# VH-VL binders against o04291r164to392, part 49

Target 1, 229 residues: o04291r164to392
Amino acid sequence: DANNPAGLLSIAEEALAEFLSKATGTAVDWVQMIGMKPGPDSIGIVAISRNCSGIAARACGLVSLEPMKVAEILKDRPSWLRDCRSVDTLSVIPAGNGGTIELIYTQMYAPTTLAAARDFWTLRYSTCLEDGSYVVCERSLTSATGGPTGPPSSNFVRAEMKPSGFLIRPCDGGGSILHIVDHVDLDAWSVPEVMRPLYESSKILAQKMTVAALRHVRQIAQETSGEVQ
Key: E = the ipSAE of ESMFold2; O = the ipSAE of OpenDDE; V2 = 0.75 times the mean of E and O plus 0.25 times the DockQ between their complexes.

## First folded at step 24 (VH-VL; framework fv_regdanvimab)

Design Y01 (at its last fold request DockQ between E and O 0.77; V2 from the best seeds 0.77)
Fold by ESMFold2, look of step 24:
Structure Y01 (fold): chain C 229 residues (1-229), chain A 121 residues (1-121), chain B 110 residues (1-110)
Amino acid sequence: as target 1 above (229 residues)
Amino acid sequence: QITLKESGPTLVKPTQTLTLTCSFSGFSLSYPGYSVGWIRQPPGKALEWLALIDWDDDKYYSTSLKTRLTISKDTSKNQVVLTMTNMDPVDTATYYCARIRSDYYDWFDPWGQGTTVTVSS
Amino acid sequence: ELVLTQPPSVSAAPGQKVTISCSGSSSNIGKNYVSWYQQLPGTAPKLLIYDKNKRPSGIPDRFSGSKSGTSATLGITGLQTGDEADYYCGTWDYSLDAVVFGGGTELTVL
């Protein structure tokens, strides 16, 4: 639902500011993920959160694709996120000034039969920054944020996406520098203790989502072989 | 709820191989999130980390001792085994196993009660 | 020399405050928090402080932790005779790919 575009833009702009402070700053206490070192065959630099609300992961790497192509690929979560069951865009709202706001319902498969699957009701904001970077950021719409109420989640646990997304900086000569932040609260306390790390480990989040996304885009870039077009 | 217990010989002769078993309950290495590690403490001396094995079978070893150490797990038995070759009297210590959170490898909780191993000369 | 350096001993009277330092480098404390462990005489170590300044259940709030640069500090206020123990800091070292512990600090309550 597309009611009150000014209110949705306000939520989107705050999500953008919070996302950028995580992607390029120290809004999260980032710790280098163990076993991930820069090198010639490395996909990039990966960090995980420590002592934050929820769990978070960040990755930064070079990809041989232009920013819009990278955004197109990563917006299609089912193509790279193994646990993603569906992504439904329920509303698309022009934000003015060239930006786009999407209201999105995402369902996930449960990685275990011992806990209910999670779903998300989110606002996704795509826009170009003043420096020519392209950004796609996303956050849950909750009673605390305002905005329209999403679909009911009768068979799912409604999880929270905190401001997350990707920042794609064009490189001179082609290609992009990709920054990814995933920051979620999966309601780990509703999960039996033996399986709880699947929902509260920042390292697992990085391996299953953040690193997977970066690896996926880089693999597509290699399949096209050569320069970004 | 969560317990770990060390078992193995308490007396070993120089040059022999020490094999220690950590048996644990209340958590599993069949699922992501935790690892099990070994730490020793010579009498009156500081803690010294030896090795850890993660739920996904990644392994890390003390740099100075890695040529003498092997760590393995049997997830179905909830056991982790440490083997240390070429024992010497300086290896006399209390040996502990502990559960470790895999994200950071710096949250050792809980620890086993330890087993004291004496290397005779 | 140990990778993490702690003072060998500290002492204070009941009711006083002490701090225990843990000095490391950019490859360990500079990149990560530390955990603190208490080892009472004749017992296994137990986790005292983790993840910034969190305490396991049963650890009173008079135990606190902090970090600045490549150093970390354990603070203990309202000292009790039962606090007499050895205290260790520990963290991951990214250059060694190993867990490192400090040499330990013997706390004596006078």
Scores: ipSAE 0.634, ipTM 0.829, lowest interface PAE 1.5, mean pLDDT 90
Fold by OpenDDE, fold request of step 25:
Structure Y01 (fold): chain C 229 residues (1-229), chain A 121 residues (1-121), chain B 110 residues (1-110)
Amino acid sequence: as target 1 above (229 residues)
Amino acid sequence: QITLKESGPTLVKPTQTLTLTCSFSGFSLSYPGYSVGWIRQPPGKALEWLALIDWDDDKYYSTSLKTRLTISKDTSKNQVVLTMTNMDPVDTATYYCARIRSDYYDWFDPWGQGTTVTVSS
Amino acid sequence: ELVLTQPPSVSAAPGQKVTISCSGSSSNIGKNYVSWYQQLPGTAPKLLIYDKNKRPSGIPDRFSGSKSGTSATLGITGLQTGDEADYYCGTWDYSLDAVVFGGGTELTVL
């Protein structure tokens, strides 16, 4: 059975470990994104990397929402990610440890008419850590990782999501510290050279996805609490 | 093919303002990820970065020359303009514009052929 | 003021290997990759190396880049007479929030 819970859990745990090493560690060489100055009025700390496969961005910021609420908001990608066309959850599997595994098919809009749109077949793992943090990590399922085969990529180019996600730590007094990592390989080589930055720029990824997520959460927080963030 | 070409006056009087235009083809600043920078080189001297502008209209200037420099873009014309005020003979140099496709603004490719600007009374 | 330091000149015979160093600090080379440029006499600079060790199309593999700590090195193997030029290193400085270049190195082919 392609949906063997034990096998999927193994993949999920590996994804989690790798994600955490990126989110708060140095598994990826992070460099502060130029133009983003940290400060109380800033969106947060934004970093990007070029020493990885594909492109990667990381952001960290405070949000005045509880971890679970943050997770709910961010899981709804179509609501805040402009380039997200659709998200289909094909399967939901209890991980047996309190976590949840979801098999997700995501379709993206093409950022240019000169290239085919990208899609993703991913495993998303949501779990609570011992310290009370909530984690949602996600990675592509490939022949290398194992797991069930995804839907056919008709009219799409199958892109790869490396372990990505959000780590949401509760703060004393309320709110959360949000760590976001986006790490994807969008197969930039298949794109005309002039448009490759759209696919190979970590900065663009940071702006379009990582920071967008953080801004969206903060916006929701502001709307709900009336506080300016 | 990507090309850049600098244009403007080749002779400027002291205290006057220099306006240089970089016209480019093969890419656009309407496309995310592209930037254009200006670099000058006095005769027999090293390269000196002046300014850059990116697709998002972010601008960066040399600290020492910031007060004298203004960079702007006209995306519709594929042009970047650099103005430098209060020109002095010490500003005599070949001025280059070049493309940047780095998230880190750490490399230029390709370069224009440069335009020589002489500041003299 | 030059933020990146290069030797003013290097020389070698045809066929030999030369290296050009570029020394910086933690705010530039320590955090960023170095690009290298070749400038033939009377011409505009040409990118040789970017992202530490990547070559643009058309640049032969005789040219290589490396980085260690706050220093970078350009390597040229199989030196040719046509390699006689000035070479510059460049990168972004996070402290200055600016692009910085080295002072240039004159390469003479003996």
Scores: ipSAE 0.915, ipTM 0.953, lowest interface PAE 0.5, mean pLDDT 95
ESMFold2 (binder alone), look of step 24: mean pLDDT 92; pTM 0.943
OpenDDE, look of step 24: ipSAE 0.846; ipTM 0.919
ESMFold2, fold request of step 25: ipSAE 0.618, 0.612, 0.546; ipTM 0.831, 0.828, 0.807
ESMFold2 (binder alone), fold request of step 25: mean pLDDT 92, 92, 92; pTM 0.946, 0.940, 0.946
OpenDDE, fold request of step 25: ipSAE 0.907, 0.914; ipTM 0.947, 0.952

Design Y02 (at its last look DockQ between E and O 0.71; V2 from the best seeds 0.72)
Fold by ESMFold2, look of step 24:
Structure Y02 (fold): chain C 229 residues (1-229), chain A 121 residues (1-121), chain B 110 residues (1-110)
Amino acid sequence: as target 1 above (229 residues)
Amino acid sequence: QITLKESGPTLVKPTQTLTLTCSFSGFSLSYPGYSVGWIRQPPGKALEWLALIDWEDDKYYSTSLKTRLTISKDTSKNQVVLTMTNMDPVDTATYYCARIYSDYYDWFDPWGQGTTVTVSS
Amino acid sequence: ELVLTQPPSVSAAPGQKVTISCSGSSSNIGKNYVSWYQQLPGTAPKLLIYDKNKRPSGIPDRFSGSKSGTSATLGITGLQTGDEADYYCGTWDYSLDAVVFGGGTELTVL
C-alpha cells in the first residue's frame, strides 16, 4: 500500500521527533562552524556535526518574514539550492491536525564529473506545533522505514536524508526565528578518496545548503522591506 | 597515499627572511575539505603552531608571530609557502607542514618529516 | 602563558595504565574536540586520537581519549617501553582564531 495514511503518519511523527531533537537539542554532536562569528551583521548561529552517521549542519537566525512565508520559500528547493536539479512531488496526503504529507523525488547535480549525481526519495511533513511554531521536516523512505518505493535511480546514487527540516517560530514583534537542520548520507565511500570531502564534509554541507537557505530567506525579507519602506 | 615534504634553507642569518615550501601529494587545495598548516619545534621544546591556509585562501596565523608570517599557496603545483621575516637565533627549530581537516582545524594528519632551520648567531 | 596545560611529566611501570591531562577553556576544549599526538625521539609527531576517541589505522586501542567540560584526557593502558615519548594535545581556539597545542608531557616507562 503506497498511500497508507496511518503508516505514513507514523513515519512522519518519528521524523518530526528526531528533527526536533537535532534542531533544539543535542541529538547531534554540534560544534560551532569556524568563520561564522556572532555579531550585529551575523547571518545567524551555524553549527556542524562531528561523530554522527552521515553529515549534518544546523543554523538558527532571525528573519523578517512570517512563518508561513518562510516555509513557502524554503519548500521551493530549486529557487535557493544551487545543486538542486529537479523536485517532483508525487503525492500529497492530508495528515490530520491541518498537517500535510508529501512524497518527493529530488535529483541533484554532482559537484564533480568523477562521481554520479545523487537523488532522494523522501517524505516531507508540514504541521503546526502547539506553541504556534510551524515545522517542515523531511526524511528518506527506505525498506527499513516502510512506505512506498520510489522511482528508480539508474543514473543516480540514491542518497539518504535523515530527519531534517525547518522549525519556524513566530516572534512577538513580527518576523520569525528560523531553525534549519540538514542531515544527509551522500554515500561518500563510493567516491574516490581525493574527492570524498565534497561528500563527507559537514562544513561544505553547511555552506552549500544550510547557510544558503538562511541567506536566501533573509535576502527576500530585505527586498520586501525595501519595497514597503 | 598522502605525503608532505618541507624544503628550504637549513641555515639563515639573523634579520634575514626565511622562506619554506611545503610540497604535497594525494590531496589538493583546489577542492574543499583540507588545509595545510605549519608547526615548529625548537630543540628540546614544545610544538608551536604558526599558520594555516585553506582551499578558499582563508589564512590564520599565530597571534604572537603574525606580524612576521605570510602564508600562501600555489594550488596548481600543490605547494604552500611560509615566509617568516626578521629571523633571530631563537627561531632555530624544526619546521613541519601538515594536512589539517578544514571543518574543525583541530587535528593534523599526516605530518611532513620536518626541516631543521638554524639561525646563525 | 600556555593556553592548554599538560603535566610536564608522568611515569609508570610496564603493563600499567597512565593518563595525561589537557586543561583548556570554554573558547577551546569547551567548544571543540582535542587531538593527541605522540612524538618519539627524533621523529615528527604522529596523530593518536581525534574526534573524541577515534584512532587512525595502526593505533592500538590501548590508546584512548575522553573529554569533559574544558578538559581532555589521553589514556594509555598496558604500557610498553616503546611508549616512552612526548605527548601533545591540540585543538582550535575560537577566541584566538588559532590552533593551540599543550606544552607536552614526557612519559617515562620505569
Scores: ipSAE 0.596, ipTM 0.805, lowest interface PAE 1.5, mean pLDDT 90
Fold by OpenDDE, look of step 24:
Formats: sequence, C-alpha cells, structure tokens
Structure Y02 (fold): chain C 229 residues (1-229), chain A 121 residues (1-121), chain B 110 residues (1-110)
Amino acid sequence: as target 1 above (229 residues)
Amino acid sequence: QITLKESGPTLVKPTQTLTLTCSFSGFSLSYPGYSVGWIRQPPGKALEWLALIDWEDDKYYSTSLKTRLTISKDTSKNQVVLTMTNMDPVDTATYYCARIYSDYYDWFDPWGQGTTVTVSS
Amino acid sequence: ELVLTQPPSVSAAPGQKVTISCSGSSSNIGKNYVSWYQQLPGTAPKLLIYDKNKRPSGIPDRFSGSKSGTSATLGITGLQTGDEADYYCGTWDYSLDAVVFGGGTELTVL
C-alpha cells in the first residue's frame, strides 16, 4: 500500500540487493552475447542470461558523464527506448535514507501487431551508495511483493519486471562506470509461437533495451563533451 | 508446422562448386530470433557443422572450411543457400539444414531430412 | 578435429538406465549448455535435450541432461528397444565461434 512507506522501503531494499547481485555478481547465469556489432557498443561488455526466469541482459561500459547525469538520462526511458510508449509516475516517496521511491506505470508498444502491448507496474528506487555510486533499481509490484496494486489496463498484458536497473559508479579521472541490468518476464506464452523469440530472447532484449540505453547515454556524453565514446 | 528441406545436386565432380538450398516453412528469417544452419555427415561419420545465418544476416562458418563456404538468405522465399567451392571426394556426405532458436546457436530444431551429395569423377 | 568427446558406444538391457558423457573444455561446455540429438538409423538427427536439461515437445521424460564443469551427460531411463540409435552432443564454442558436435555414441539395446 502506498500508505505504507516502511513496506515500500523494504521492497526497495530487496530490489536493490537483488539488482546488485545481478549487476556485478553471478545471481544470474550470465553468458557473453554472441554477434556483437562493431562500434561504440563493442567497447562495452554485454551478457545475456541462460536458463533463468524470464529473460535478462546486462551491459557494462564507461561513460564520460557524472553519475547523477547518467541517472537522469536513463530514467527518461521514452527518450531512448523505442518501444516505450509512456512512463507515468503515480507516486513519489522519500526514503528515509535519502533515496527516492517512485511508483511507476509504464506502457510499451507492441513489437508486433500479432500480440498485445505490455505494461508494467513497478517500484523504482533511486539511492546513493556509500562508495559514491548511484543506483536506480526497479521491480514490479505484484501480489507476492505485497505492494500497492497498479492501474488496470484492458488493452495491455501486464508484464513483470524483475529487479533491474542501473549501477553508476564514479570513475577515477572523471566519468562513470555504468552497469545496466534488464530482467523481465514478458509473458511469452500469450504470444503466437512464431513471434515468441521477441519475448523469449535475452539477446533481443539486450539489443533493444540494454545496449540501447548504453548507446544513448554515450551519445549524450559525446554531444556534451565532444569526445568519442 | 515447421519444416526444412534441402535441395541441390546429388552428384558433384571434384573441384566444382556445390550449391545447396534450404527451403523452409513455419517460420521466417524476417522474424527476430531465428537462424538456419547447415550440418553435414559423411557416411558412418559424425555430424559436422558448416555454417549458420541469422535474422540479422550475421554469418558464421566452420573455421576449417571458411574459405570454401558462403551462406546467404532470401527472406522473401524462405530460403537459405550454401555454396561450397573446390569439392573433393572427402566432402561426400549427407547435408542437413536445420532451424536454430537459440541466443547462443547451440541447438538445432527441427532438422531437414538431408540430401546426400556424392563427389566423384 | 572433434572438439567434444563422447564414448564410441554404450549398451544396456531394456528397462535399464544408461548415461552418455560429453567432454569438452572451458571454451564450450564450460561456458555454454549442451544440446543432445538422437539419430535413428537412416534418419536425420532429432533434438532431445537443449539448455542442459530441457526437452522439446514429444520427448519423453526418460531423457534427461546434466552438466558439470566442462562435461555434460545424457541420461536415458527405462531403456527401450526403440532407443537404439546414435547420440550426439553439441554446443557453441566461443574460442572457435562455431557450433561443435561430439563424435557420437552408438547405443545398443541388448
């Protein structure tokens, strides 16, 4: 319930812990993505999940921007995520530790006309870690999490976002080390079989979302500093 | 209703170029996530991977045969073509095409029935 | 030339359990899952196991896959006469950027 800040904080903290274990750990069975295209993205590390619930991808790369700036850029998903239709922040709750909890409703475009578009009801937690890193992590609020119920939508299929987000570490000499994790369950079973790869492929997720994020922030960095990323 | 079928010459002379076509249905390489690969099997021998092509037109070849192999796709026809130059009797084998639905190209399903190619003078 | 190693043959009586090993290296099985194929005499290979332990539709649960380190194992329980075939393991090798197969194992049902 939105009226239970302590409960939401608990969910946020759990999300953070799990996200961090994915971002820099092995909580997910990460495997190198095959077939990375040459270019700016090739200087980053991209991995995709194997045999996990849903699909997941992570990327790591350097960005010549300050952590907070990176966070601001990436929080605006509609600006860089092609399939993102809208992001609505329904609630903003200050966390007692200086962080911020947001309850967010996200609508996505359908990647195919043969399937219903997906939406998300999520808790997004932004906070600064002791080491100066900035984290933005996000996860779906479901009955299992005990969080508030999101808005109903008859035209969308509710997908699940597992602990995902951005870990942005300040880098010596300037800039940031960016870790991105995307972990979702898009309910692929409701999609025609021929189209299921769009919903079951971690590689596709990596290409469309994870790498897109990294590319976008690098592009902004380049435009800002004039440096090649 | 996914099917693949190999077609091409069943007899090739040494030094000639083999051209095989894989015609498939039930999926398309215009759809993300699908790939088609070629595998051969000499009589009484093990499976040998040759090449694969994915929906993004990325191509991978066997290292030992790379200089002899070319793989291409015609999405509009649901066909994948494999060419192999400088054929030798040692290349006599049953050639299979198969679908790949894997982020890591580590399994094939289903397989075509295969076409037997004999290299002989 | 073969990157994955399998025993050339295994045999057992009907109803028994057999295992087929597939040994690789850190660049293939060590980093990736193994797929298994059944090839009946005169037929094309058929996928049995993918993603280490998943079965395609139509494959009975008598077939199972496991992985440990740089090795994988196919298990067949309740062996039937119809299981007599060649079995191949396969995976992606990151050092070669290629699909690799084992040498195959001939399973004989006694």
Scores: ipSAE 0.841, ipTM 0.915, lowest interface PAE 0.6, mean pLDDT 94
ESMFold2 (binder alone), look of step 24: mean pLDDT 92; pTM 0.945

Design Y03 (at its last look DockQ between E and O 0.74; V2 from the best seeds 0.69)
Fold by ESMFold2, look of step 24:
Structure Y03 (fold): chain C 229 residues (1-229), chain A 121 residues (1-121), chain B 110 residues (1-110)
Amino acid sequence: as target 1 above (229 residues)
Amino acid sequence: QITLKESGPTLVKPTQTLTLTCSFSGFSLSYPGYSVGWIRQPPGKALEWLALIDWDDDKYYSTSLKTRLTISKDTSKNQVVLTMTNMDPVDTATYYCARIYSDYYDWFDYWGQGTTVTVSS
Amino acid sequence: ELVLTQPPSVSAAPGQKVTISCSGSSSNIGKNYVSWYQQLPGTAPKLLIYDKNKRPSGIPDRFSGSKSGTSATLGITGLQTGDEADYYCGTWDYSLDAVVFGGGTELTVL
């Protein structure tokens, strides 16, 4: 859709602004996740949402890898997200400001045969900020946002990703400070009641996605050249 | 459909160890999202939370009683077990197990009928 | 373990409205919602209100909950003789890492 790159950039910049307000601010009512406390061997600080649309989780931690390497690892969702079935990048568009816009179709495995698997149609925006931080943010394209219509979801329930992503700040001594926000609506009301925690629990989202991502990057950093805290 | 039932001795002597079993049906701790907790109520007194265990085997205990309590689960049998050591007459109470369906452990949606334990010699 | 404060008793006539308070702190009600339980004589507690003002199936909408700051309130309208019971508030306390309950409120319907 070469005729509407300004429209896609507008969506990307709005997603970036919303993501940053969640990652570093109080746009979501963040609550300390029970069982994730600061400690000598903790992976970082983990919070979950209360009273937001959908469910959300946030994590912040130190990683002994440069920002672009962290972004490369985390963009490869199948390598760390257990329930991720496939990630297809259908379009790559230069943003005109040095950033990159991707149109992405993601399929997830269903944890139960009683509910259809979820899929996502998203815009992913990658850019480097003036302070040397690298940002990868992502959100669903819907009728409300505009943008091209995604692939059909014949055997999937189309889930919604609200502005989410990774903020990766370089450290002066090397390594990065990684902020992760996952914010989704998985359409929990389309599943049997006894299975709904898999789709509407912010704690389960944190454990399966947000914490898993941070733990994965820290493990890779430790296996290559660094020791993580 | 969702039920919980407490079982164990009704009479225990001081210093003995109490073991209570919560048998439940209609849900499982094999799937993420559910927890089971124990609450007691001395005769004519208020509710007092004792412990909980979640599907991920994380355990939490009452601050005042934590040195005397152990909670465990047998997911294949749909059972949660509470052990309380060094029983004293002040521990005489009705003991309930209850299900938690909350990321914030702030509500119990299904309760057993309770089992009354008397500590006396 | 930090406890929640409730009035020991309240009373009202059938058809009237009654309010039961639950007072806590920044480590519990200030960070979390409050659940409410009804305990009829000789029975186990039963969940009335969760997640601020949600009701389990079978609980009439004349039961309602709210919170402000570090305090929560259970409201009962259209009071019936069958509402005579003990009522408890409960939540999680982040300082204690524990569930805490209020001391209970005995509702008498005259």
Scores: ipSAE 0.540, ipTM 0.798, lowest interface PAE 1.7, mean pLDDT 89
Fold by OpenDDE, look of step 24:
Structure Y03 (fold): chain C 229 residues (1-229), chain A 121 residues (1-121), chain B 110 residues (1-110)
Amino acid sequence: as target 1 above (229 residues)
Amino acid sequence: QITLKESGPTLVKPTQTLTLTCSFSGFSLSYPGYSVGWIRQPPGKALEWLALIDWDDDKYYSTSLKTRLTISKDTSKNQVVLTMTNMDPVDTATYYCARIYSDYYDWFDYWGQGTTVTVSS
Amino acid sequence: ELVLTQPPSVSAAPGQKVTISCSGSSSNIGKNYVSWYQQLPGTAPKLLIYDKNKRPSGIPDRFSGSKSGTSATLGITGLQTGDEADYYCGTWDYSLDAVVFGGGTELTVL
């Protein structure tokens, strides 16, 4: 419940810990993505997961923007995520440590007419780390999580977001090092078999979401500074 | 319901170009996630991977045969075509097309029955 | 020329267990899981094991796969006469950007 800040903070902290372990650690079995196209995206490191629940992708790259600016850009998913229909922030809660907890309802477009669109009910936690890094991590609130329930929707299939987010580290020479982790379970089994790759491919996730995010922020950076990203 | 079938000439003369077609059903390369590859097997020899094409039109070739190989897809026909130039008797083999449904291209789950190609004068 | 190394042949009596090894390097087995294929005489290869230890539908649990370091192993328990075939390992090699197969192992049921 939104009236239980301590409980939400606990969930947020857990999400942060798990996210960080994915972003820079080996909590997920990361494997190099095959078939990256030449271009700006090749400057970053893109990896996809194996043997994890759901599908996951990770990307790391340099961005010539300050951490907070990067965070603001990436928080606006509808602006860069093609399949994002809407993001509704239902609650904003100060975490008491300078961080912010948001309860967010996200609707996605269906990538195919043969499957129901997915939605998410998530907790998003934004905070600064001791080393000056800015983190935005997000995870689904489920019955197992012990958080508040989200809005029901008969038109959507509720998907699960595992601890995901952005780790934005300031660089000594200016700009930021951006780590992106996307980890979701899109309930692929409810989709016709022929379309299932759209829902259970980490590579597809990487291309549609993770790399898209990195590309977008780099584009904004380039437009802002005139620098090649 | 998933099937692949190889078609093309079964006899090719040396120096000629081999064109093989893989016709498949039960899946489509118009949808992300699927790939089709070609593998050959000379009589009594091991499997040898030749080429692969995925839904995103990314193409991969055997290093040793790259200059001789071209792979393409016709999504509307559910076909993948492999061309191999300058054929030699050493290229005599059974040629298979097979599907990959892996982000890592590390396994083929469905195979055609193969087509035997003999290179001879 | 072969990137993955298999023993050329193995044999055992019915009901016994056999293992087939597949040795590679850090650029292939070291980074990827190994898939295994059974090829009966005169037929196309059939996938046995993929994605670490998964079996396609129809493949009995007598077949198992394992991996350690840069090597993989196919295990076959309760060997049957129908298991007599050639077995191949395969995976992706990141240094070559290519699918690679082993040289194949001929399994004879005594």
Scores: ipSAE 0.807, ipTM 0.910, lowest interface PAE 0.7, mean pLDDT 94
ESMFold2 (binder alone), look of step 24: mean pLDDT 93; pTM 0.949

